# VH-VL binders against Large ribosomal subunit protein uL10m (mRpL10): the designs that were tried, part 11

Target 1, 224 residues: Large ribosomal subunit protein uL10m (mRpL10), of Drosophila melanogaster (Fruit fly) (q9vpl3)
Amino acid sequence: RGKINIQRPKAPHYERARVVAVTQPKYPELPKAKSCFKTRAERTQQQQENPYNEIIAREVRNWLDHSRLVAFFHLSSITADDIFRVRVQLHKQNLHLKSYGSKIIEQAVKNTRYEAIVPLFHSNHCIVFSPDPEKTAALLRIVRRVPQMVLLGGIVEETMLSRNQLVAYAQMPGLHAVQAQLVQTLSQAPGHLIQQLQAHQNSFVQVLDVHAKNQMNEETPKST
Key: E = the ipSAE of ESMFold2; O = the ipSAE of OpenDDE; V2 = 0.75 times the mean of E and O plus 0.25 times the DockQ between their complexes.

## First folded at step 5 (VH-VL; framework fv_imvotamab_arm2)

Design s12 (from j3 with heavy chain G54D)
Fold by ESMFold2-Fast, scan of step 5:
Structure s12 (fold): chain C 224 residues (1-224), chain A 120 residues (1-120), chain B 112 residues (1-112)
Amino acid sequence: as target 1 above (224 residues)
Amino acid sequence: EVQLVQSGAEVKKPGESLKISCKGSGYSFTSYWIGWVRQMPGKGLEWMGIIYPDDSDTEYSPSFQGQVTISADKSITTAYLQWSSLKASDTAMYYCARGYDIWTGYFDYWGQGTLVTVSS
Amino acid sequence: DIVMTQTPLSSPVTLGQPASISCRSSQSLVYSDGNTYLSWLQQRPGQPPRLLIYEVSNRFSGVPDRFSGSGAGTDFTLKISRVEAEDVGVYYCMQATQFPYTFGGGTKVEIK
């Protein structure tokens, strides 16, 4: 027969699921699953240094090494539903949103050419990875509609770029050669990137005050 | 020369469906947003929504969400605005406009407009 | 939503004299990138809107230098240094800082 024994088959159609449910034992003992809930003490221990932090740092290093596009964001308060919608939209464009602790990021980039980005991750942050640098424009269009995500800068084809340089890169024609030339032109002095990212942090602080004021105004509705 | 050419005027009855078009030429159609703007007779401008033709990514004004559908066919460089069931209150001039690339910070070129009249 | 408010001109403008059109937003139009996404449109009678100014102060291609934009935060001004007969129409400010995009109510410019 042409059937394959699939380890993770798709859920049955609604009608079939009903039939399957009717044939289930009346009072089955559920398989003993590990508790997903942890005690306060266990959660506190997880917040402390994990001996396996190096494994996660190595994972981050691998993402950095094998992604041709990496974008860094400050992340303001956002609901689980909203971040999930953003994650789905990004995934459709082969863009992968990841969040890692600042200590893990520091370990991952220590003694690398990217060590200078560590100060950017002192506050809440997230990172978007992609093997496809042509997706930079799609990334910026999606995050433009997510006010909680503020672009700080990134890495394209192993070259560090400021926010403005990433925007310029995204506006280039779809010709790969033109984009590669732009990256080299925009990234003449590595030291300038830190100053530009720090300038964006200063501008961001000013914008945050304005944004908070705007959020307060939006929270006082006059109609439904 | 950048041009947005819209379909001709329409006269419809309430409850009828309608699809109007906006054809772009003279530029890379898939690299710019297309927005739709309504102007009721004697009134100002209202933003309805916007579409990025390359991937059909859309954003709607809350006032128009669920009332209209915006779509695009990049093979013929054409964007569409569609109603499943027209109301008399849909009587208006409808403009399409090209949005500035990645940030959509302004509408630089505008179509001539399509007058839609809905009456019994 | 960001509400855009435009003030009506007090009287028709004399040909060759300056005119100023004001636009106020209910909240700051500065986006997280530091840019202010405020544009000005001109609509002549019976014609579609035409872009005049984008990002507060940048004139669009083909727009005469008599048009200039200024402002910051929530207060913006479109200035016509020497009004010509062809400048008759309605002028709209538009914000694209935040979705949904919103327009001002329009300011009518009439010539004496």
Scores: ipSAE 0.405, ipTM 0.678, lowest interface PAE 2.5, mean pLDDT 80

Design s13 (from j3 with heavy chain G54S)
Fold by ESMFold2-Fast, scan of step 5:
Structure s13 (fold): chain C 224 residues (1-224), chain A 120 residues (1-120), chain B 112 residues (1-112)
Amino acid sequence: as target 1 above (224 residues)
Amino acid sequence: EVQLVQSGAEVKKPGESLKISCKGSGYSFTSYWIGWVRQMPGKGLEWMGIIYPSDSDTEYSPSFQGQVTISADKSITTAYLQWSSLKASDTAMYYCARGYDIWTGYFDYWGQGTLVTVSS
Amino acid sequence: DIVMTQTPLSSPVTLGQPASISCRSSQSLVYSDGNTYLSWLQQRPGQPPRLLIYEVSNRFSGVPDRFSGSGAGTDFTLKISRVEAEDVGVYYCMQATQFPYTFGGGTKVEIK
C-alpha cells in the first residue's frame, strides 16, 4: 500500500516555494544589506528544518499515547555493553528503553499536556516506556543498579509524577483501583510538577557540585 | 513480628554441594529484598548479593558472582544460598538480612546465621 | 567499589564514658535521590549484626537514644553518649548508595 509514502511526504518544498513566489513583490530597487532583514543563514535554516524529525516525533507521540508508564532519566556516560545489558533486563519486564534527541522530544510534546517536560531533556537523557504501570517497581529496582541512569520523574496513567511520587507509587499494592486512586492522590498540576522536577534536578546538580569539589580536594588515594 | 530463621549448621567436605535457607515471616515476603552476608572466622562482614523474591531479580557482589547462586521460593517464603562445589575457604558464618523496600537502603532484620564448616 | 574505612580498629572505653567511631568513604554516599545510604550495625559477641542507625542519623526501632549518627558526603560518625556493658561488640558502617554494597572493617568497642 502507499499509506507509508503518504504519511512520509517526499517533496515538502513545493508548498513553501509556491507561497514565497506569490507573496514576493516585484522589486525596482535592491534593499540595503544592513537593514533589519534576516541573514541568509537564518532564512535557510528556518526554511530547511529537518523533516525527518517530524516522523520520529510522531513515533515518540505514539509511544506516549500507548504507554501507561513513561519514566525520564538523565543518562551519564555508559558503555555500549552496559546499556545493552540494561536494555535486555528491561525488555524482559516489558519495559522499553529509548533514546531520542532533545529537538525530537521537544517537537513530539509541543502543544501537548506534556510540553512542560522539555527542560528535563536539554542534557543527555533516555526514556523508558511500558504499557503496564504495574512494572514501575521492577523498573526502579533495575535502574537502582545503574548509577549512570538518574530518575527525574515520569508519567503514570497520563499523570505526571516526580521521582519521589514514582517511588511511592511503586511501593503500593498491584490492585488496579488502589493504584488509580494513588495516582490521583499523588498527582499535581503540570505547572507545579515541573517546578518540583526542576528543583530536584537543580538540587541534584548542587549535590554533585559539592561532592565533586570535596572529592577533588580530598587527600584520599584512589587505590584506597 | 518480623523474623528471619536460617537453617542449621553444616559440616561439609571440599567439592560437595550445599544449599542453605532463610525463611521470612511476619511481613510481606515478596515486598522486600533478602541479602546474604558472609563473615569469615574472626573477620568482618562481606556483602554477597541480594534477591527480590517477587520476580527473583538478583544482584551479586563481583567477588561472589559465579561462586554462589541466590534464589527464592515465594510459596514457602524462603530464600536460598547455594554452592555447586564447596572449598575450605567457604568456611564462614552466613547471614541473611531483609533489605528495606525497593531501594534496599539498609538491612533492618537479620537471621541468626548459619555456620558452614568445610574441612577434609 | 566504594571503600569504607573505619577508625579506630579498637576503642577501649571506661563504663559510662562516651565513645566515637569514624567511617570514611572513598567517594560521596549521596544517591541521585538526595538520600545518603549509610547505616551502622552492632554485632555483640556470638550474635548476628543488629541495625542501629540508617540513612546517617535515623535510629532504628528499639535502639537506645544514647546512640547517634552524624555526617555528610564522605565522613560519618557514630557516637555512644554513655557506654554500657551491653554495648561491647564490633560496630560496622555500611554503604548502600552503590552496588556492590560495602562494609567498613569494623571497630571493636570494649570496656577497659
Scores: ipSAE 0.449, ipTM 0.707, lowest interface PAE 2.4, mean pLDDT 81

Design s17 (from j3 with heavy chain E59D)
Fold by ESMFold2-Fast, scan of step 5:
Parts: sequence; structure tokens; C-alpha cells
Structure s17 (fold): chain C 224 residues (1-224), chain A 120 residues (1-120), chain B 112 residues (1-112)
Amino acid sequence: as target 1 above (224 residues)
Amino acid sequence: EVQLVQSGAEVKKPGESLKISCKGSGYSFTSYWIGWVRQMPGKGLEWMGIIYPGDSDTDYSPSFQGQVTISADKSITTAYLQWSSLKASDTAMYYCARGYDIWTGYFDYWGQGTLVTVSS
Amino acid sequence: DIVMTQTPLSSPVTLGQPASISCRSSQSLVYSDGNTYLSWLQQRPGQPPRLLIYEVSNRFSGVPDRFSGSGAGTDFTLKISRVEAEDVGVYYCMQATQFPYTFGGGTKVEIK
């Protein structure tokens, strides 16, 4: 049995739709008349449209719509065994680690309130979803033990939060007053989150660069 | 006053099961990590694993994975370290320690230790 | 796993003289949040470990000001400005940047 459990709504409809779309009989050719009358726009649209990408984008939207907690991470190189261990730990807390291509994320959030997050996904990334915002603290405790995952920010109760705001929320989860305050803060400053997250990413990159230099481009000192 | 009080010394034979305890008081038990550390006679400190009592989230050092079980009971503010089958090599002093914050950045208060002696 | 190496193995010190203990990690101890999760512990004979210093240089409550910590990246130092009789024991550095957390091998401080 796969990792998906039937007791929780975890985008089963969109996953089944993807399987059905792949297994359904295909019509191999468009009618000749229609192919001869294709406009430049229709040809461009057919070349750019990928049914697979649209299905996955819909899956991402479903995750966003059904999750009251969404956290965004930069993901450094990590082994399959290590990421599997992290997925298991997260799953025990009803936290679901997903990876999607940047173009799919862009398609999923285009024309939504979350379109501003697209720049966060230009590099290697992953997203954690949960229907339970009370799990924010559990998420941060688990990720604290995974140096390859760097918290960029997230969405709690449909409110976009910076890394620092998520940490603050984790310390006082479930408090309506704090939640309302965070919503007001976001509403008063369009673009505020992106500026803060970009600044924090630059600081983190600088820290990593200093460490790389301190190691003097050393051959792997650890036995491989 | 924050205190971690551990159970008394144990003398066991190889193959026997054992469960030792660490009782926290003077703080919110479910808001801090409890870590377990082994110190073999005349040797240094070895990290065994941790538990967050609030949700029973556990993690083990690779060298102790599958050899011990860490658990906690919130109702009596007590963490446990247990073996299903002891070996002579398990003879050591075992300490519990409180992880300061949600990030477990350091361990601030330590139990007095439980001496476990396993001999045939 | 991050390997923590302490030097010296033992440090015989005359009362009132300074003592210095070094700790070196196999990789940087700076976490992605910019914090360095290095602690120093003291273990007196027959007693449990006691926290002295956390996050490189912060003295824990009740710890005398003769103890100080310093360092960055992979190289860290614990200093005792004037060793007293009660300072006899084994000192350990500990990293909590990456799980599993790891300890240095220990440095025994003795009075001679």
C-alpha cells in the first residue's frame, strides 16, 4: 500500500484523475480540417500546454486549498535515504512533504492570492502541507534536525508568513489574537514578505559561503 | 525550581528487560525535549536519543536505533528509557537532560544519573 | 556525524592559574538560522554533567564569570581565568547543530 492514507483528505481526487487521464484511450490525431486552420495562438497554446503539468498544478491547488499549514523550504543536496527518513517523521505528524517543478508552482498559484511566492521557487525547493496549523511547532522541531532544509516562509490559515513570523506562531499556536494580528500585518504591507525572505536568503547564502571558504575547498574529510 | 529526578541503580542479568525513568518537575514538561546520554565506566558521554513529550516525537542516534526505546508519560511528567534484552555492554551510567527550547539548542538541566550494571 | 575533537586529553593546572580547553569540529557548527549550537559541560567526580556555556559564549545561570567561551565555525575554546579546587573534573564540548548530537572526548582538569 502506498503512503496515502484514506482516513485523511490528501488530494485523492486529483491523483486518481491523473491515473485515469494516463490510462484513458487517446485520440491519436486531430481532425484534418482543424489542424489546417490552427492559428499561431492555437499552435503556441498547444505547444505550451502540457496536460500532465495542468493535472499536477491542479493537485498543488488542491493541497493549498485543503491545507491550513503550508511551509516553503530551500532544499540543499540530500540523499534518497535521508529524505525518506524525513518524510516518515513528518507523516507521523500529518505533515506531507512534496516537491514540484517551479513552472508547475507558477501555474498553480497564477491569478491567486499566493502568486507572490513564485520567486521562492527559482532554486531547489520543497513544500510541506498539513490540514492542521497546530502542527507548525512539530514541523519546525523536525526540520531543525534536517540541515538540508532551510525554512523560507509559509502560509497559515491562508495568511502568508515570513520565517520569523512562522517561528513566532509555533511558540504560541492556536491563539486567535496572534492569528488575527498576523493577518492584519500582512494586509497592511503588500510585498513585505518577499522582501524579508529575499534578505534572509542572502544572509544565509553568505553564511554558507564563509563556511565553504573556511574549509578551503577541502577534499571530503569524512570517509565516503 | 527545575528538577530531573531519575530512578535508582539497577543490577541485572544479560537477557533481562529494564525500564528506567526520569521525572521532570518545576517546568512545563510537554514544552521541552528530554535527551538520554550514556557514559560507560571511565569513558566519555554518548548521545542516545531524544523525545518531545508534548507529541511523543522521538529520534535516535544511529548507534542506538533499535537497541533502546524512549517514551514519555505526560500525566506523571516522566520520560523512560527501556531495553527489551540487556547485554553486559549496556553497563553504564545513564543521564537524562532537558532540551532548553523548541530547537533543542542546548541541554540545561541534567538528572543525577541511573547506574545500570549488567553481569552474569 | 559531526566529529568533535578536544585537546588536551588532560590539563594539570596550578591553583589560581588559567586553563584553556580546545574543541574542533569536523564541519561548521553554524546552523541555517545563523546560530552556532556549541555548548560546554562540566562533570565533577561522581556528579552528573552541568551546563557551563551555551551557543559558544553565553554563560548559563549560576556559572562563575571565571568561565568564558569563544570561537567560530569549527574552532572553539573554553577558558577558566583562575582555576579553583572545585573546578576539578572533566569538561566536554557538545554540538547540537546536526542530529545526532555529538560530544568531544573530554578534557580532565586536575590540580598538581
Scores: ipSAE 0.423, ipTM 0.692, lowest interface PAE 2.5, mean pLDDT 80

Design s20 (from j3 with heavy chain I50E; at its last look DockQ between E and O 0.33; V2 from the best seeds 0.63)
Fold by ESMFold2-Fast, scan of step 5:
Structure s20 (fold): chain C 224 residues (1-224), chain A 120 residues (1-120), chain B 112 residues (1-112)
Amino acid sequence: as target 1 above (224 residues)
Amino acid sequence: EVQLVQSGAEVKKPGESLKISCKGSGYSFTSYWIGWVRQMPGKGLEWMGEIYPGDSDTEYSPSFQGQVTISADKSITTAYLQWSSLKASDTAMYYCARGYDIWTGYFDYWGQGTLVTVSS
Amino acid sequence: DIVMTQTPLSSPVTLGQPASISCRSSQSLVYSDGNTYLSWLQQRPGQPPRLLIYEVSNRFSGVPDRFSGSGAGTDFTLKISRVEAEDVGVYYCMQATQFPYTFGGGTKVEIK
C-alpha cells in the first residue's frame, strides 16, 4: 500500500500534513490576465491570427528539418479513396503524404531559406516527406501513375530542385558521392529556381485550360 | 554499351506454358523499367506491361492483365515474360525494351525479339 | 485507352524527296505536368524498333538531322527532309501520357 484512496481521503495527521506540504510541487498562480478589463482589454488591438495555425506550422517545420527528401505537388480533383490508396502505397516506402493549408505553410517557412516556395501553395496542394533521399525513385514511380498529383519540384539534401532535376537525381545509382555532386551541380540560384517552379505552375494552368476547352468541345457538335 | 539480349524462338502447342527472357547488360539493371511489347505477324506494336527490377514493381496493360506474368531476377540481370497456358492468338514477335528513365515512358534500347509460334 | 491514328498507311517516296507522317490521338497527350509524352519509332525490315524522337521534337542520340518531329495536343508530325535508302521501314508514334501506353498503326515508308 502507499497511495491514498481516490475518494474522500482522510486528512493526514498534523506532522504528515506538514511533510506533504513541503514536498508537494508548487504550481504558479495564474496572473489576473483580465486585470483592468474595462480599460486595457478594450484598448488592446485584437489580432485574429489563428493560434492553431502556429501549432501546425511547427509540425511542418519539424517535417522539413527531419526530412532529407521533400516533394511539392499541386493536387487536382481526386477522391478520398484514391488519395488514401496513394498515401498507403507511399507509406510502405517511408514516404509521408501531408496536406497543409497555404497560411500554415507560409507561417512555417516565413523567414527561412524556403520562403520562396509559398507561391506554389496558393491552390490545392500536398507535400511528401521522407528521411530517406534514396526513396526519390520510388516516389516518382508511384506518383507518375497519379495524374492528379502534379509534381512541382522538391528539396533533396537541403537543395531545391525542379521536377526535371528530381528525375535526374532519382536516376543516379546509389553512390552517395556521385549523388551529392549531382545535387550540387543541379542546384540553381534561389531566384532562378523560383522561376522554374513557377513555370511548372504555368504549365498546370495550361493543362486546366486544355481540360476546360475539351469539355466545351465535347458539348459542341462536331462538323465533318 | 547498353544491350538487351532475348531468348531464342519458341514453337509451342495451345495449352502449354512458356517463359521467355530478356538479359540486360551495360547499365544499372535495377534502375530502369523493362517493358514488353507484342507484334503480331504483319501487325503493329502493342504495349503489354513493364517491370522495375529494383523492387519488382509491375504495370500491365488491361488487355494483358491476367494473361501473362512479368518478373525479373536481379542476380542475373534478366527480365521474364511468362504464359501459364498459350493460345494460338499469342503467336507473335515479343520485344523487351528499356525505359529511357523512370518517368517519361519512352523506350530507348530494344532487344532483338523472340518469335513465339503457337499452333496445333 | 488513347487511340493513336497514323496517316498515311503507306508513303512511297522518291529518294531525296521529303516524307511526312501524321499521328493523331483520340485525346490530348499533354500530361498533368504540362509535358507531352509522344515518341516516334523506326522499324526497319526484320529489325526491332528504334527510338527516333522523344517528347514530340527531341532527336535521340545517333538519329540523323533529317528527322524532325513537331505538333501539340492531339496532332503530331514526323518529317524526313530528304529520304535515303536506309529510311525504308515502318514508323510508329507512341504515347506514354496515359496508361496503357499505346502505339499508332504504323506508316510504311518505301521507295518508288
Scores: ipSAE 0.709, ipTM 0.860, lowest interface PAE 1.0, mean pLDDT 82
Fold by ESMFold2, look of step 6:
Structure s20 (fold): chain C 224 residues (1-224), chain A 120 residues (1-120), chain B 112 residues (1-112)
Amino acid sequence: as target 1 above (224 residues)
Amino acid sequence: EVQLVQSGAEVKKPGESLKISCKGSGYSFTSYWIGWVRQMPGKGLEWMGEIYPGDSDTEYSPSFQGQVTISADKSITTAYLQWSSLKASDTAMYYCARGYDIWTGYFDYWGQGTLVTVSS
Amino acid sequence: DIVMTQTPLSSPVTLGQPASISCRSSQSLVYSDGNTYLSWLQQRPGQPPRLLIYEVSNRFSGVPDRFSGSGAGTDFTLKISRVEAEDVGVYYCMQATQFPYTFGGGTKVEIK
């Protein structure tokens, strides 16, 4: 490691707020069977040896906790210029387009009510977050012009909705009380919504595109 | 009852400006796209563009980008199509139409049309 | 831009007989969500267009059962099972899968 602070030695059981941009050592991934035998202390040490991933996972969890609107997309092949243009359009509406590795998403939602959504992130994907559920209509209008972003479903006011349910929500009059009542009325077990989201994803699985993942990751830091 | 009522026929000279209107009633005006469609004499239909009156989000066909302005005044539930300088080739029937929803792009209700004639 | 080609240009038919109108697109109208955003419009003489069929085969409210739509991909058909006098007019297909939205050139249905 090239930039170790001798005055502040690494502690294996806590996270450092200061992150140094250094070359990360590559460790082999442990077999599944061996991970079942890990102690809690060993799991903690493993997390400490890759603290950048935990920081990013906390970012995702924070977005999930503070966003009243979350939308999930399958991402097809798209140029860096096109995704940047879409990000700017969304940002103007307080809609925040994010892309994270599937392992980071899995880590972020582990032991949460959203754990059942993990299968949606096995393919190339992106997520839109917003504190403003009233921006659902703006989101749908923007992404309709971007066929590379295939809407799988979303979360509005802590309730999971399919694409059709998101359109119905957005089409209602803009009164907050009416929108809150609709979300409560449309509430269903998360399993039903995940099955609907998985059905949309399965319909798209035939066009799965490995090269789209490369273009989605162009705006995130790369490590070697 | 959903209605789209357009302004009356116009006779203009080349170089003049024009603003035609489409008043929507019987539905939530701010929650639906309003599109504009041109029909030249003896010809078919052409999509010119659309507006979402709730926030004035506007999309233009590349063929009409910069040639017309689409706008709306949600306080009087009215959409507009405007030329800054008319050409003889702008002679046509112009329709407004409501989008079925925010996603699909189907036009379920249409105005009666506004005939625009541009000649010297 | 997606080019929509309609055939025939004119379809003279005997009252009570079927009519069939074809629409072909220059590329697939299947959007990335798996849906096909193809509609059919009717324009009677001196009237604005009206929606007949949406999403390939769904009749809009108030459209008689004698109108039906079918097709997939790039090839679509509007059928009138028994043509009535009120069916005289020009029929258009329209795609909304890709911006800009585009129309077919129209098919004139008339009584012979």
Scores: ipSAE 0.685, ipTM 0.853, lowest interface PAE 1.2, mean pLDDT 79
Fold by OpenDDE, look of step 6:
Structure s20 (fold): chain C 224 residues (1-224), chain A 120 residues (1-120), chain B 112 residues (1-112)
Amino acid sequence: as target 1 above (224 residues)
Amino acid sequence: EVQLVQSGAEVKKPGESLKISCKGSGYSFTSYWIGWVRQMPGKGLEWMGEIYPGDSDTEYSPSFQGQVTISADKSITTAYLQWSSLKASDTAMYYCARGYDIWTGYFDYWGQGTLVTVSS
Amino acid sequence: DIVMTQTPLSSPVTLGQPASISCRSSQSLVYSDGNTYLSWLQQRPGQPPRLLIYEVSNRFSGVPDRFSGSGAGTDFTLKISRVEAEDVGVYYCMQATQFPYTFGGGTKVEIK
């Protein structure tokens, strides 16, 4: 009785193989749940000159043009659920998290002042937009809790900033606060000037008074 | 110069409430995290939590979550650590410290500490 | 939580001699941005902690050059090239790579 090699079963007789092949239920390949995140390859294939890409590129441009704060992030192994959570948190602060293909970004920023950002989009990335540059601190506080989001840099008030510069910017007293301080300082300057001017006048008057008093004392004849 | 000045030593009984303070000066108070660190007598340092005074965003250590309340009043540049009901085990030195930046959690400037003694 | 283990617990040192303190983390302290958020603190007797080193090897402002930090991943070292009398105290490592922030148990530096 030949040892039934359970590890390498002998190929069945050709007739049996044919019957087995015909009787094997062809289960429809479950449509691979298209991960909401198209693989880089799928993203690259779909980037044929699709009129749709132009529309999206225009959208990106619109976001860039109307945002005073733009932050660029690398995404490292982040789940859709995690992204959603972060999105919700950002949205509460009027921060808008968007993700676009690299080609779309390239198309959107071509021949614009933003062309320098293209190298930032070689990997999985997302962009956060805000009309309010004062939200930089809020943005950084939120994303610091998200290790999967790596801050690469950003644009604040049309200026490209590094990661460190963004942190520094977020910790600066608000422009308004600085302006208020300046105004306060400037408003005190005239007062100080007036005080200084008056001080000189007062000192002069005092000196004159002393001189006058001394003269009067000298003119008072010692009535012997 | 950056300074953190904490409230004075406290002697309390178990069950009493307590609120200690940390006043920041010499910097933009609303732009830096303020952390609280506990040091039990003869023991090491324990991070309790931190607050961003600009919007009162607060993070707690799981060990201290629900045990204390961290708050801040930006108008007077003061952070607070509060207990609703003190325990004898709360006897410790409490330090406030400023975060280095909004991203990193290490502390560059420290208060002088507040000694809290809870005894029956 | 990341556990920070310091060795030795006590380091008696002769004045003018070097001292070395080790800190080991239970997991890598390298953050996703590539930075390692390890800091060293000094606490002199009766004083609050003072920042010495941040991000493994950077000396904080006003810290003497005799203090140096090194290490990577899970193993870190604080060195004092020449111990002075003012260096007496407890030294702590701290990680800020993951919440909650955690400290080492401390190393007491004493003069023999």
Scores: ipSAE 0.790, ipTM 0.899, lowest interface PAE 0.7, mean pLDDT 87
ESMFold2 (binder alone), look of step 6: mean pLDDT 93; pTM 0.952

Design s30 (from j3 with heavy chain D101E)
Fold by ESMFold2-Fast, scan of step 5:
Structure s30 (fold): chain C 224 residues (1-224), chain A 120 residues (1-120), chain B 112 residues (1-112)
Amino acid sequence: as target 1 above (224 residues)
Amino acid sequence: EVQLVQSGAEVKKPGESLKISCKGSGYSFTSYWIGWVRQMPGKGLEWMGIIYPGDSDTEYSPSFQGQVTISADKSITTAYLQWSSLKASDTAMYYCARGYEIWTGYFDYWGQGTLVTVSS
Amino acid sequence: DIVMTQTPLSSPVTLGQPASISCRSSQSLVYSDGNTYLSWLQQRPGQPPRLLIYEVSNRFSGVPDRFSGSGAGTDFTLKISRVEAEDVGVYYCMQATQFPYTFGGGTKVEIK
């Protein structure tokens, strides 16, 4: 016995953390409360808000609430005829392709667990919704034929998945129990998901640079 | 284990219809794509199109769109390539091949081929 | 469409000597997932095509170690380290990065 020879109990670590949490000022991390007064910047921002955007944002929230599968895509320039063909093919599989402005998406996911997806929508994008997560494989087969649509990631059974995790989910047998187990297994490191989604976005930017150079037909190997 | 067995050689006249088959065995037929490839006498390989038997989703090469129909029957694990009206220029060896799962990035197993001869 | 160009048109080789086949694409074969969907097929006389190499450098099951694939972007090579009598045939490269899938014109490997 003695403080030197006896391992200190874990309780002091938790007590210390709690004391620090209580006394630490959290001014920048506190949620902004609604008040009668707004800063000049907040008044200017409010005057730029379109009432129509709030209506569409509620529509987006309804899609998120009622869809067990949500997939996020980067969308390059595509003709009206081509996107229409894609929408028709997706609709046959109960997959609903939607395009919303980034501001509307920000308003829709604000203060929700999905707020982390906002950075994905700062460039051209589209979203596919479905009430049926078993349609993930059909979705991936269809978009494989659409080079203008690049999968960034998604949400399955309210769990955020990276591109690779969503592909892995799609390749599993169609048994509900097996798919539910996979979602749990894939979500074991949810703290890294945002980094994975951002990494895919960064990889896509690099691929776009390569494709831009390829469009100029500058892919000849250098001769010595 | 994995096998693709194609129907026998055909000799037809211009204007006749034809449907050739490719039967898959030794794997989950509805989980892999089936592609069709043409090889004209003494020429190279030309990709015609592909089908996913699980939902009959198809994609055709632009040069074959409207000239042939690709279909599949899950109950007998068989894919089909069909012409409504044959032309002499359709004389060729036709191969079916299995495409890898969701991301058809290569064809791993090939059928033995069906020789189609169209002459007057 | 992506155009695939193979050289040489024919490659007469002595048994036991190496053979090398080049394949060039009109556009990069890197897909948006970072993978390169280039494969190599062998067609022996009177036989169907057979997969040798997929995704540039991966040997398919049952393919002898003497076959190897390499390359990146638009320039790809299939190498046979020691040509055997059974290696006589036509070799094709194929891209599956973009629809429609396209094949090279083929290279005929013959014994001298």
Scores: ipSAE 0.471, ipTM 0.732, lowest interface PAE 2.5, mean pLDDT 81

